# Ledger of designs, part 1: VH-VL binders against Nuclear factor of activated T-cells, cytoplasmic 1 (NFATC1)

Scores and structures below are computed, not measured.

Target 1, 183 residues: Nuclear factor of activated T-cells, cytoplasmic 1 (NFATC1), of Bos taurus (Bovine) (p98201r389to571)
Amino acid sequence: PSLPALDWQLPSHSGPYELRIEVQPKSHHRAHYETEGSRGAVKASAGGHPSVQLHGYVESEPLTLQLFIGTADDRLLRPHAFYQVHRITGKTVSTASHEAVVCSTKVLEIPLLPENNMRATIDCAGILKLRNSDIELRKGETDIGRKNTRVRLVFRVHIPQPNGRTLSLQVASNPIECSQRSA
Structure headers, positions and changes below count from the first letter of each chain, unless a header shows other numbers; Kabat numbers aren't used for antibody chains.
F, E and O are the ipSAE of ESMFold2-Fast, ESMFold2 and OpenDDE, as the mean of both directions, binder to target and target to binder. V2 is 0.75 times the mean of E and O plus 0.25 times the DockQ between their complexes.
[cut] marks letters that were taken out.
Atom coordinates printed by the task and the answers are left out, and those that the model quotes come from them; centres of patches stay.

## First folded at step 3 (VH-VL)

Design g1 (from b2 with heavy chain V50Y; framework fv_becotatug)
Fold by ESMFold2-Fast, scan of step 3:
Structure g1 (fold): chain C 183 residues (1-183), chain A 120 residues (1-120), chain B 107 residues (1-107)
Amino acid sequence: as target 1 above (183 residues)
Amino acid sequence: QVQLQESGPGLVKPSETLSLTCTVSGGSISSYYVHWVRQAPGKGLEWLGYIYYSGSTDYNTPFTSRLTISVDTSKNQFSLKLSSVTAADTAVYYCARGYRYDWSGYFDYWGQGTLVTVSS
Amino acid sequence: EIVLTQSPDFQSVTPKEKVTITCRASQSIGSSIHWYQQKPDQSPKLLIKYASQSFSGIPSRFSGSGSGTDFTLTINSLEAEDAATYYCHQSSSLPYTFGQGTKLEIK
């Protein structure tokens, strides 16, 4: 049952399957720090929240959609060093979710249900900025943390195949600016 | 390959806490849900709750105030604690594994079950 | 909570007969129904997942069908080893629930 590492590059389309972001997130989201209250879930550019759908899947078994926060400006898409996904719950949240940790990266697990046409509304995800040290100045860390404020939402799905193997798909959102500063 | 094995006391006194452990072997627990299900003598199956390896839990409503499920990933172990037991808690207790690619669907592997009798 | 009602509660059957067990949900559950076989003094064993998908190693005589509220487990040609209690289980919403069981005895 070994799944691909989070920095492994995966296609969004393979055979009959395609994982698509049907509604993109807004280009700006104010991330919260560990020491402050949540700033709510990521919103969509069209209003509401982002949505993701798996096309071509005809089985009756639900799948699990994984969401983590990835890099926007790196040559290769990988988990972001300074931002993590944050689980949002409450009366206004319609989509269930669980938290998992994969190699120090927080991953949100969201159901993809056949009765909902394998489509999920992502109203359960916020973005957390990891703290920078105010006491110990590490030159590289400070410079990277100050300049590296753009992220992508990265979605994965792992589809069991009849031959016993797993087919993995990944899609990344448009970049999101997470700094406290206006655009 | 994957095996689940329950262990714990066969007899618990009324008002005390029932403690059971489920040990998983032959597979990774870091991508699976573990459920607890019980069956009173001569009766059907009753779902108690689940835990994911991250520590996330959900419990069946009648048990919310007295049930705790926990995980120790270093030992490949899941534990169930049920407080304030009565004779109505007499049952065979099973741990069972949910599949890694769904939320808490089917149970593909089950432990052999352990009978717990609540009596003085 | 979603209530699952099985029919029949009990059936005595002869070898080679076709057996049909039904499970009705109190509200729509899509295809999130699973079927288990339990022999005396043994753990339940998964037969069918998500209404119609056979679990690995399960004989082809077992099949499942249905969607929404009405589901069926079929044994096309009963064997002596099929004497057991059969349970349906829904995973559509919390709490997860089981039917009351259908006991099959071989004549």
Scores: ipSAE 0.006, ipTM 0.547, lowest interface PAE 10.2, mean pLDDT 84

Design g10 (from b2 with heavy chain Y33H; framework fv_becotatug)
Fold by ESMFold2-Fast, scan of step 3:
Structure g10 (fold): chain C 183 residues (1-183), chain A 120 residues (1-120), chain B 107 residues (1-107)
Amino acid sequence: as target 1 above (183 residues)
Amino acid sequence: QVQLQESGPGLVKPSETLSLTCTVSGGSISSYHVHWVRQAPGKGLEWLGVIYYSGSTDYNTPFTSRLTISVDTSKNQFSLKLSSVTAADTAVYYCARGYRYDWSGYFDYWGQGTLVTVSS
Amino acid sequence: EIVLTQSPDFQSVTPKEKVTITCRASQSIGSSIHWYQQKPDQSPKLLIKYASQSFSGIPSRFSGSGSGTDFTLTINSLEAEDAATYYCHQSSSLPYTFGQGTKLEIK
C-alpha cells in the first residue's frame, strides 16, 4: 500500500496509539558536510541518545520506525532541504538500522520490537549538511534558506490495521541547532 | 528452496585480503539481509557483519577497519572482503540469511561454509 | 556488547535422558534468543527462535524457554543423533553475539 508523502501532516496519537519521544535530543548538534568526515550520532542530555516509543500497540509483530530530518522554522513540518539523516555505524551503535530513500529524502529505518516494549534507542543517527550541488529545492525556495540551520528529528510509524488499512503516526523532536560557524 | 553457498580461495597469505562470495539461489536477494559468521577450528561462532536488503551494512567492532560486505544484485551474490589477514583469521566462513520484512534476528538458512587457512 | 554464557560447556549423556542447556545474558534481551545445533563438519541449524518458538521441521523433543537474562534449551528423551554442539545467539542489540557452545556427547 501507498504510504503518506513525507510532507503530509500526521498526528502523534490516534485511537489507542501514541508515538512519543521519550528522551529528546540535545538542542545542539554539529552537522557534517559531505566533504568532511562523518561525525557521531545525535546525543541526549541524559548521557545517552534519544529514544522513541510506540504506546498502545499490543500485537506481537515488529514494526518499522522511520526517521528523517525535518524543518524547524517552517509553518509546516516537511523534509529539510539542506540536511539529511546520516546513518552511524560502529562500536558505539547497538541499534540495527538501514537507510532508504523516499523522494530524494534519506530515511533511516529502525526496528520497533514487542520484546523491547516498542521502544527504540536512536544511537544510529547523525545529521549531514548537503552541498549546494546536491540540494533538492522546493518551488520558491531561496538562498535565505541556507541560513536555516535548525532541524527536527521526525519519526513515523505505519501500523497495519485488521481491516487492511494502514494507520500512520508522526512525532517531531524539539529543534536542534546544526550550525558549524560561530555568530 | 533457498540455498546459500560460499566460495573463495582456501589459502590466503598473511597481510593479504581475503575475498569470499556467497551465492543465493531459490529466491530474490531483495528479500534478505545476509550475515557473515566465522568459526575458528575447534572454537565457537563469531558474528562478523550483515548487509541489509538496502545495501546498508553493520560490522562487529573488531572488524570495522578491515571488513567490507557488498552485494551484486545482477549475480544474486554477496561478497566479503577482509584485509590485512593474520593466522587468527583462519576459520570456516559462513553466510546466513535473515528476513528483511520482519526484522528477524534469527538465521534460518546457512551456507555450507568455506574453510580459509591463513598461512605463508 | 552482550555476553552470552552457556552451561555446561560439555556433557556426556545417555540416550533417553532429559537434557537441559542454559544460556545467561549479561543484560536483558527480552525473548531475542535463538538456539542452533551444529554437528561435526556441518553448518549450524536453527532449532528454536525467539526463546520458545520451534523452527519448522525440528523434532518436538526440542523446546526452549526463558525471558530477560536466563534461557533454557531442553531436549526430552535424547536420541543418538543429538550428539552435537549447541549455541545460543542474541539479536537484541548489535553486535549480535553467540554463547561459547555446549557440546553433548552420547555415552
Scores: ipSAE 0.522, ipTM 0.825, lowest interface PAE 2.4, mean pLDDT 87

Design g11 (from b2 with heavy chain S31R; framework fv_becotatug)
Fold by ESMFold2-Fast, scan of step 3:
Structure g11 (fold): chain C 183 residues (1-183), chain A 120 residues (1-120), chain B 107 residues (1-107)
Amino acid sequence: as target 1 above (183 residues)
Amino acid sequence: QVQLQESGPGLVKPSETLSLTCTVSGGSISRYYVHWVRQAPGKGLEWLGVIYYSGSTDYNTPFTSRLTISVDTSKNQFSLKLSSVTAADTAVYYCARGYRYDWSGYFDYWGQGTLVTVSS
Amino acid sequence: EIVLTQSPDFQSVTPKEKVTITCRASQSIGSSIHWYQQKPDQSPKLLIKYASQSFSGIPSRFSGSGSGTDFTLTINSLEAEDAATYYCHQSSSLPYTFGQGTKLEIK
């Protein structure tokens, strides 16, 4: 069985399961350009970093949490055309992760471990702004579309079921303003 | 069943780059992540870094500016390069396998280790 | 960085004796502790994973226990072949760290 496309709409809860963002990201984050150095990981409003937990999962097998950058001001949640997740490493990062690419969208894969109560601290994710010259835009993209500087962190988990099927859940964060200005 | 084997020069001059290869046999490495661990003579184990199947890497803080881990999946080989070495880098270097499917950080199989001496 | 502190550093033990080695983490790591045996001039060998799960092929005299910050490796009846240095290792967070080691010698 194939996994849902990244623009497919998924619930955050189903049956006994709920994927929940326990600690939201700050409403502002300075995204970096590919030509700039990394600006570090997304931080939480409460200090520290965002956290995500899968509730209702009682199995002993780890799962993979997927993270990508999604739209904030679009009718349907989908991968953002102008922003990508960026993997952060170094002495301030405690959470393992690796990058994958799904249909030209960068996705961070992060462990959800039973010994951590299926909770992950997202201290490994930054936001990269793609240059307008590097984006293949559909004809009709306007200056208004190019000013879409708000994103959401989109988390997914795929839970194998005993019948061989996969149950997929998704939750999106509150909007994050990625412009260079801070409040 | 699964075997890991380190290889590379046993003697490296100060300021040069230490270069090692880890060859995995008896199993595929495409679905595992490989760690490098070193042990100075008479001392304990020190984790250096890991490479995930995607090619992403994480390095221990003291080594981030000097360490590069890479993989050649066609040869079932991992490489470690540590630049600007000093006598303090003299150690036995191990590669060790982590099991990706369960995201586990335990090291189920280790290479035999290769001693690298840094001296003029 | 999570610091792992083992005790004892060294123990000289009698054959058939029950031996316990402890590992204390500087912060909670759930059950993400693993134990290795290293004999002289050999690579480390995994004994116990996730605090209490025996790795395949490991003799039943080895067992592990604990959670949070306090962990124990037990050798129920020591054999001559168990003379080695034992290390705990945490995989709860990066960077991965090892304890300083516990050396066991047989009298």
Scores: ipSAE 0.466, ipTM 0.816, lowest interface PAE 2.9, mean pLDDT 87

Design g12 (from b2 with heavy chain S31Y; framework fv_becotatug)
Fold by ESMFold2-Fast, scan of step 3:
Parts: C-alpha cells; structure tokens; sequence
Structure g12 (fold): chain C 183 residues (1-183), chain A 120 residues (1-120), chain B 107 residues (1-107)
C-alpha cells in the first residue's frame, strides 16, 4: 500500500477517470472542539449532504474514497494543522465509514461501490477543531483568524491499473468557513 | 479454513451487562470487518453492529446507547458488551465476518451462535 | 431504514420442484442483496452475494437474480437437504437489514 503523501499534488482527472464533487458542501460549518459534543455532519448548500463520484471506472471491484481536511488559503493544498475530519455515526447516517490516521492526519475511508455508480453521499463527516497549543495559532486579528478557520474537504481515490501500478486522483471542495458565530 | 466461535455466559440477570467474545482462527483479523447479529427465539435475524479493522464501529440505532463492540488483536478476539439487559435481549448471538478488501456487505463466515437468556 | 419483505413466508414443497423466493426492498439498493440459508439450530450460511454471484461451494441449483427493488432466489430442483429458512439481506446502507425469512418444508 505505497500511496502518495497527503501533501502531494494530484490531478482530479486522468485518462478516462475523473473524481468529481457532484454536490458541494455549504460555505459555513460550525466545527466542534475535542471537549465538546459533535455539531453533526457537513451539509450541502441545497440541503442534504455533499456527494462525490468517480466517473469512467467500469470495473466491478469497489474502491476506497479517502477524505481529510485540507487547507483553503495556503499556496499548496495540504492537511490542515488545526482541523481534522470527524466521523459521524447514528440514525441519520446511511454511509459506512471508518477512520485511519496517516502521518498524524485523520482520514475517513468510505466505500465507492459499482452498485451505486461509484458515488458516495458524505453524510458521515464532521469537522473537529484541535485545541493543541503546540500547533494552534493564537488569533488576534480578524484576517488571520479568518484565514486559519477556512478549510476544504479533500477527497482521494487510488485506482489499481492493469499493469500493476496505481493511479491516484484528488479533488478538493469549495472553501468552508469553520469559525464560531456569536449568536 | 476460517472459523469464528462465540463464548460467554448463557444466563444474564436483568439490568446487568451481557458480555460475549468471538474468537477467530485460521486467518488474521486485520483483513476483516466483524459484525454482530442476533436472533430471538422463533424470530428473524437482527443486525446489531460492526467493528472495522481500524477499530471504528457502527451500531444499529436501538442499541447505540448500550452497545459496545471492541477488538483485541493480540488474542484474535472480538467482544460485544450490551448493558442494561431485559428479557427482550434473550436471543442467539452470532458474530460474522465481512471482508475488508472489497467493502463486502455480505457475511461469508458465521460463528455457531451462543444462546443468551435474560432472566432472574 | 430499508425494509426487506420476503414472499412467501412459508411453503411446503415436494422434492424436484422449482422453488422461487422473492425479496422486495422499500427503496432501490442496486445489487446489494445477499441470500442466506439457515437450518434449525445452525448458523446462517451464505448462498448468493450481490444478487447473482454464487458463494464458493454452493450447489448449482441455487441462483439469484434481480436489481433495484425486486430480487429472487431460485432453487431449480429442490432436494431434501434444502429444508431451511432463507433470508435476504441488504448492504446498500446503514443500518444493514434482513428480510423476515421464508421457511421451506419438504413434503
């Protein structure tokens, strides 16, 4: 399982394949802290939840979709230092998932099933804000705080090729503002 | 040759915690998801939950507040704990294997089942 | 949750007859249906996975078909050892659910 590092830049399409976010997440999501209760799963702007589909894959074997929380305002897309994906379970969740950790980054693994046209509904993902003082920037200015509170959902898929190599694709969502609103 | 075997007390008192173990032999548990399914006397099959190779779990909604599934990789064992039991929890409990690699939702191998009776 | 409804609930059949068991899902599940056989005092055994794929070692008289919401398990020529309860099971979405079962008895 020799896969690209999470900060490695990957295309969203290659050959017949395209990994596409069919339904984008809403532009704002209230992230929860480790010591607080979950705020629930990321929602879509049109209601429901984000969805991701792999196009061009005609094999009968399921694949694994990886999801992690990436940067929104950095020059290069990479894992976010202050936010992690959080697995959501319960009555309202229909999509199976499990957590893995890759180089200190939490990753959700979600099935892409041929029976569902290689499409996954992302109703199992929340966003967790880390309170680790070693990595959290103290925010005194609105601009700095705003930049450090924006994330993207980053999706990857690794497609085994007939020649024994693996083709990796990545797509990132529109930015999501995770700051707390005073209400 | 893969085998799963459930074990635990056959009798549990109301309000106590039911604790069962599933031992896997003939293969590494690192390749599998393990499900728990129960069957009340004379009734059909009911899915309780699953533990994935990562240790993540999903539980059926009626059991979320009182069910815990865990794994001990050193012993090749999976455990089910169901708290605050009542007579309605009397059933044969099965562990069953799903295959990790293909995200299979089918259960290819099942334990023999263990009958748990909840009575005072 | 997805509800699976089997028919018939019970059938008494003679050896060599063709038996058809149906399973209807309350919403589309593609081909994510699996069939199990359970004999008295035994654990369920997988027969057919993903609607139509035979599990290893299963006799050729067992076959499955269907997609979407309507699925069928067929036993082309019933043998005495086929007396059992048969269950369908969906893995399309959480929570996983089973049909209520179809009991086959040999006359």
Amino acid sequence: as target 1 above (183 residues)
Amino acid sequence: QVQLQESGPGLVKPSETLSLTCTVSGGSISYYYVHWVRQAPGKGLEWLGVIYYSGSTDYNTPFTSRLTISVDTSKNQFSLKLSSVTAADTAVYYCARGYRYDWSGYFDYWGQGTLVTVSS
Amino acid sequence: EIVLTQSPDFQSVTPKEKVTITCRASQSIGSSIHWYQQKPDQSPKLLIKYASQSFSGIPSRFSGSGSGTDFTLTINSLEAEDAATYYCHQSSSLPYTFGQGTKLEIK
Scores: ipSAE 0.466, ipTM 0.814, lowest interface PAE 2.8, mean pLDDT 87

Design g13 (from b2 with heavy chain V50E; framework fv_becotatug)
Fold by ESMFold2-Fast, scan of step 3:
Structure g13 (fold): chain C 183 residues (1-183), chain A 120 residues (1-120), chain B 107 residues (1-107)
Amino acid sequence: as target 1 above (183 residues)
Amino acid sequence: QVQLQESGPGLVKPSETLSLTCTVSGGSISSYYVHWVRQAPGKGLEWLGEIYYSGSTDYNTPFTSRLTISVDTSKNQFSLKLSSVTAADTAVYYCARGYRYDWSGYFDYWGQGTLVTVSS
Amino acid sequence: EIVLTQSPDFQSVTPKEKVTITCRASQSIGSSIHWYQQKPDQSPKLLIKYASQSFSGIPSRFSGSGSGTDFTLTINSLEAEDAATYYCHQSSSLPYTFGQGTKLEIK
């Protein structure tokens, strides 16, 4: 038994459980390239940062919330080819995180703790631009560069069940425009 | 045919605001970014910043406190304002069209450039 | 920021000579390098995009090559009208940066 592939479609609600984004990310975030300094963590539109909560979980064991950068304009939600999550650290970051790689996709692992009501503030995640090329746009994407620059934050949690199986949930944020928007 | 043309005063006094306009014709306004690039006499090219037709801007770090780029979509005009100018801001100022795709672009068409001299 | 260093700074060349101009990036930029020609008192003109792709209307004597950190612009058989300053430009990350320029003069 293994965890589902990152392009596998999963529900956000099953049985007593629901994984919910309580505070959505701002609709615009300027991603940084590998060769430049970080532009900081994704923010929420009302100030602060996005938050995610698992509802219905009453056990005392902590879980791990996974975060990766997914597509916004594909028919199927998949890891984005051009954007990766970037771990943000520093004295103003309150949420611990670890970086893992799953099938060439960077994934942040964030604790979901019972003492915090299974809620995490996502102040530890930035967006890294891997680089697009003009050749991809010449394939008929000239007036819809938005398809290549829009992402979603994709959150997953894997909940061990009493029968030894794992129940997996996924929720994706509203689209985030990562082109050069400084608003 | 895509054409870009800069216009504005050729002489600006120290401490004042330098104001230039770039008028673009041809192509869809939504399919490109407009960049501002300057060149001091006898020197190389320096990128100042960019704007998309939506008003979204990015500025080069040395200019962030002094530079404002704006767009008037009804006139296909892009404007540059640089405040608190000094003699070091004397240069030929160009506007140039960048290919749309989010930070991966080349500058395919350039305006003819306008010389701005900062002196009293 | 990514620094681009061109060589040579200046070259005096004869007609029909083969000329090569090099651009080195301080970090890997894949193929996100573009080449411009600027004649005296004129605006820059795009020659080559994404290291090796000729822009429309550019004579076939101009070609580009390279990837990662080392890039070359080649003029296979120099013509008198090619007297100009040549600049490389990277679009891999902000801020966009240019090389310092290579000036070609005809003997």
Scores: ipSAE 0.000, ipTM 0.445, lowest interface PAE 18.8, mean pLDDT 82

Design g14 (from b2 with heavy chain V50W; framework fv_becotatug)
Fold by ESMFold2-Fast, scan of step 3:
Structure g14 (fold): chain C 183 residues (1-183), chain A 120 residues (1-120), chain B 107 residues (1-107)
Amino acid sequence: as target 1 above (183 residues)
Amino acid sequence: QVQLQESGPGLVKPSETLSLTCTVSGGSISSYYVHWVRQAPGKGLEWLGWIYYSGSTDYNTPFTSRLTISVDTSKNQFSLKLSSVTAADTAVYYCARGYRYDWSGYFDYWGQGTLVTVSS
Amino acid sequence: EIVLTQSPDFQSVTPKEKVTITCRASQSIGSSIHWYQQKPDQSPKLLIKYASQSFSGIPSRFSGSGSGTDFTLTINSLEAEDAATYYCHQSSSLPYTFGQGTKLEIK
């Protein structure tokens, strides 16, 4: 309630602060359906996994980085109707995370720790494709006619201010193509 | 004041499933991660895994195939199940709290611990 | 996984002496080290978090220092009630790991 809605447009920098994607995700990731099992975590274009850093934050308290799957081809960035973030766990994952749900959108919460220079490695996030039957209401005819298989990783951070208010920042990745099948 | 209390059978037969519960009181369960840590007799501490109230879990690698941690938010309880136990699983089992908002892996409050002996 | 090695394993000390316990990490963990005290038949108790921050209610004789790979817990004037096993713990990377423990006995 007190935090901006997920479809609210937010800047990536304000005052001394900037939220930046330091390592971009690869332009292609095969999303999985719930029935298919996990496809693994999103990988980076340079190898490894994406990374995000908050610059300008000098306090000693950790913050929470929120990640959700957003639209790529809409005029406004908003939560994607057909894809959700999927939490990845296991031996190869070094970054702690947990899931939360905000207005029916799955959000992955990840620590930004001062001792790591407010930088997080995103080795804990996959992309889940929802079935059409799982959508509460079908989109209009124009939306159905589109491929609508491109997404962006959307990152948010909420920074408490000395006056008791919260400063919110958002940055979105380059588009990721999630279509099933085959080069 | 936050309190954590472990409960469950003190004796489990080899090959069976070890089942423990941790009851959390004093404060909102959504403010905590709950960790499970064990200690074999005369040995050190070993982290098993953690759970957040949403059901998100992480498990230490040696236990991934045998360990399940779950939560019942209506009872402020979470459960640890460890399957296919052997004598090597004999230990005092602790639940411990991590505070969500500071993302600390430090454990500020611990349960009293419960000894589980695996013996035929 | 990150391995934490404590030194010494055991020490017998005289009351009022200064005691130092070290914890060495197999790779850099910044300041993500925490220290616990465990008395016989009791649960561990948090003393120091994030290398140097005292937890509430902990006597001022306990302090922590270090960063990167080398950390120390210091008891500047040992009291009889400090006979216990002390553990370091890292939260920098999954899985979380503990040191092997340092047992202190009072002479």
Scores: ipSAE 0.446, ipTM 0.808, lowest interface PAE 3.1, mean pLDDT 87

Design g15 (from b2 with heavy chain S56E; framework fv_becotatug)
Fold by ESMFold2-Fast, scan of step 3:
Structure g15 (fold): chain C 183 residues (1-183), chain A 120 residues (1-120), chain B 107 residues (1-107)
Amino acid sequence: as target 1 above (183 residues)
Amino acid sequence: QVQLQESGPGLVKPSETLSLTCTVSGGSISSYYVHWVRQAPGKGLEWLGVIYYSGETDYNTPFTSRLTISVDTSKNQFSLKLSSVTAADTAVYYCARGYRYDWSGYFDYWGQGTLVTVSS
Amino acid sequence: EIVLTQSPDFQSVTPKEKVTITCRASQSIGSSIHWYQQKPDQSPKLLIKYASQSFSGIPSRFSGSGSGTDFTLTINSLEAEDAATYYCHQSSSLPYTFGQGTKLEIK
C-alpha cells in the first residue's frame, strides 16, 4: 500500500471522519534510554492513560491506529530525531500492540475496534530516548536544551474508501516534556 | 489447506523446560498472529500468549516469568518454551491462528494439540 | 482481567431441542466474543466470531447474539453430532480469556 510519508501534513478531519484525542497525555514524561529499564507507559493528566477515538466511521471492519513520536517545536510536525515510541507490556496493560518501522521511525500499531466505538486506550506506549551515537542529526539540530526534549504523540489512521483509495487522518497531542530534570 | 501442527516431547521432568514447535502450512504465516492455548485434563481452555508477525509477544500474567514464544521465519515455525515446569503444567498444548490485519483475535484454525505430561 | 462466566455448566439435551448457552463478561467487551465447539479428544473449532458472525462451513442452526456484557449462543435444532463442550472467548483486551465451558450431552 502507498501510504503518506510520516512528515506529510494530514488533516484531523475529512468528510464524515474525525480523529480526536479524547484524553490528553500529561505534559511531562520521563523517557528511558535503550539500556535502562522501562519507565512505564505515558499517563494522562487525570490519571489513567491517553485515549484516541475515530468519529464518523460506521463500517464493521477494524482499523489500525498508528502512533509515532513527533516534533513539538518545529514549524512542521515530523518524526522526532531523538525520541522513539516504545511498546510497553505488563499485567496492567490491556491494549494489544506491536512495533513496525517506517523509514527508520518506530511506529506502534494499535487496534481501533468497532465494538469499542473506534476508541483506543493508549496504555501500551512509552517514550525511548536514543543515544547520541544512534542519532542522525539534521542541519542545525542539537540534543541540548528544551527544543530537543519536547515531543508530541502523533496518531494516524488510514481509512479504505469505496473507490479503492485510502483516506488518511492525523492528530497530534499537546507537547510532552521528556527531560529527566525536575522543575 | 491451512494446517497447524504441534510437536515436542510428550514427557517432561519437573523443574525442566517444556519446548514445543508449531509448524504452519498452506498459507502465508506473515499475515497472522499465532497464539498458544493449553487445556489441563478435564479442565477448560487457558490462553498462554501470542506472537505477532513482528516477533513481539504478549503473555498471560501467570506465565510472564516462565514463558517464551518465538518464531523462526526460515523454517516457518513457532516455538513455545515454558521453564520450571511442575505437575500443574500437564496439559494438551495447542497453537492457533489469528488474523493480523483485521485485529479480529478469533482463532480460525487450531493445531491437533499435543499432550505434555510433567512427571518424574 | 476480564472474567467470562458461562451458563449452564452442563446440560443433557434431546435431539431437535433448541439450546441456548449464555456468556457474561465482567466488563463491557462490545462484540468481541467468539464461540468454539470442542468434541472429545479433538481441537476446538470456531463457530461464531464477533458475537453474531458465522464462520465458514458452520451449519445454520448455530447463531450468536448479544453485545456489551451479555452474549448467547443458540443451537436452533440440536443434532446428535453437537454433543461437545462450548467455550466463549473475548478478544477485547489482554489477556485474552475463555469462559469455563458448557458441556452438552445428547440423550
Scores: ipSAE 0.083, ipTM 0.686, lowest interface PAE 5.9, mean pLDDT 86

Design g16 (from b2 with heavy chain S56Y; framework fv_becotatug)
Fold by ESMFold2-Fast, scan of step 3:
Order: C-alpha cells, then structure tokens, then sequence
Structure g16 (fold): chain C 183 residues (1-183), chain A 120 residues (1-120), chain B 107 residues (1-107)
C-alpha cells in the first residue's frame, strides 16, 4: 500500500493512539560531514538518549518506527535539504536499526516492540551534514537558506487497521542546532 | 519452503580467516534478516551477529573487531568472515532467518550447520 | 548483556510426565523470550515465540508462559521424541543471548 509522502502533515494523535517523544534530544548536536568520522549518536539532557513511545497500541505485532531529519524553521515540516540521519553502531548501542532511502531522504527504521511497551531508545541515530555542492537548490533559494542549521528529529509510525487501511502518525522533536558553534 | 544451507572449509588454521557462506533458497533475500549463531562441541548456543536487508550489521561484543557479515543479493548468499581464529573458534556454525517485516527476534528457519575445526 | 539462567540443567523423565523448564533473565525483557528444541546432531527448532505464542506445526503439549524476568516452558505429557536440549533466547536487547540449555532424557 501507498504510504504518505515525507512532507505530508500527519497528526501525533488519532483515535486511541498517540506517538510521543518521552525524552527530548539536547538542543545542540555537532553534525559530522561525510569525510569525517561519526560524532556519535544524538543525546538527551542529563545523559542518555531520546526515547519515543506509541501509546494505545494493544496488538502483539511489532511496528516500525521511522526517523528522518526534518526542517525546524519552515512553515511546513519537511525533510531537511542540508542534513540526513546517520546510523550509529558500536558497543554502547543497544537498539537495532537499518537505513532506507525514501525520495532521496535517508530514513532510519527502528523496531517498536510490544514487549518494550512500544517504546524505543534512540541511541542509534547521528546527524550527517551534506556538502553545499551536493545540495540541490530551487530557484530563489539564498545563502540564508544555506545557513539553515536547525533541524528536528521526525518520527513516524504506520499502524495497520482492522479494515485493511493504514493509520499514520508523526511527531517532531524540539529544534536542534547543528552548527559547529553554539548560538 | 525456505531453506538455508551453510558451506565453507571444515578446517581452518590458527591465525587465519574463517569464511562461510549461507545460501538461501525458496524465497527472496530481501525478506530476511540473517543471523549467525555458533555452538562449540558439547556447549550451548552463542549469537554472533545479524545482517539486515539494508546491508547493515550488528555484532556481538566479543566479535566486533574480528567479524564481518555481508550479503550478495545476485547470488542469494550471505557470508561470514571471522579473522584471527584460534582453537576457541572451533564450533558448528549456523545461519538462521529472522523475518524483516515483523522485526522478529526469533529464528524461524535454521541451516543444518557446518562444523569448522581450527587446527594446525 | 542480559544473562539467561535455565533450570534444571538436566532432567531424566518418564513418558507422559509433565515437565517444566524455567528461564530467568538478569533484567526485565517483557515477553521477548523464545524457546528452541535441539536434538542430537540437528539444528535448533523454534517451539515458542514471544513467551507464549506457539510456532506453526508445534504439538499442543508445548506451551510457554511468563513475563518480565521469569519464564517457563511446559511439556504437558512428555513423548519419547521430546528427548532433546531446550534453550531460551532473548531478543529484548542487543546482543541477543541464549540460556545455557536444559537437557531432557527419557527413561
């Protein structure tokens, strides 16, 4: 079946369901460039990592949580042109994940498991800064747009319904500043 | 009917790289996570790692520096390479399937296993 | 890592006996426990997934229960073909881990 485009506006709550960010990311994260080694996963304040939970889901089947990097300052939330999610692996990462590409946007796929109360710890996600030469700009885009260094973590879940349709939910984090220096 | 079959050398010399292949038949590779599990003679099961359809991998902590799991979709094959082997790596090696879409943490189909002996 | 401890390590049983095997996790894993049967010189075979869900084709005498840290596999009326080693396996956290195994022998 057809899933909503990544720039389609979706609710965080519908019927019995709510997708909620239980632990927000820190307001600052130093993104890495492709030529650099990873700067590590996005962290939460007071240590640890962001967490996301789907409430109201009572079925026994796991779901897939999608994560992509979205805009912070646009009128409508959409995939960020200058930043992509990056999969982090290593000894400190306990959450399984894999990458997919949807219309040129990297999407991290993370399990939501009934046995974990449909809660995921996001210890597997870093932020990659694209080179300016690799960014395709529309007519009228200015240098101000290229200085857009704030992002949001955007989470989606698609819930199969008894009638055969799919109900989609989305929640976005507080803005994260990704520039090399604090404001 | 899905079938997994391990293959590779039954003998590997100490310090060399152990290389195994898992061939999948009766289904598309794109539907699978493939796990590698081993069992030393007379001992229990030990999880080594997994490869997801996307090609990304997760490895068990003791093996992170020595283990590489890869996939060749054109040959319907998964590969395991374990470097710097010692006698402690002597075991039956299994590939086992997890189903991609349900995030199954269980292993529903297993290969028959291949014994690898590490000796000079 | 999450450690799984099985009990008993070994049991010799009479046909038609009810057998209970336990698996204890070092921390809560919800229902992310799976049970396998391994006969001599064979690969493991999935019996029960997610603590209590029977895998297809598995005889109804096998059942699973539990949540959190304490789990059980029950064989209600043991048959001769049930002589095997049984393993629990957790998928709640990486790395995935197995219990040490429980060996059942038929008298």
Amino acid sequence: as target 1 above (183 residues)
Amino acid sequence: QVQLQESGPGLVKPSETLSLTCTVSGGSISSYYVHWVRQAPGKGLEWLGVIYYSGYTDYNTPFTSRLTISVDTSKNQFSLKLSSVTAADTAVYYCARGYRYDWSGYFDYWGQGTLVTVSS
Amino acid sequence: EIVLTQSPDFQSVTPKEKVTITCRASQSIGSSIHWYQQKPDQSPKLLIKYASQSFSGIPSRFSGSGSGTDFTLTINSLEAEDAATYYCHQSSSLPYTFGQGTKLEIK
Scores: ipSAE 0.006, ipTM 0.561, lowest interface PAE 9.2, mean pLDDT 84

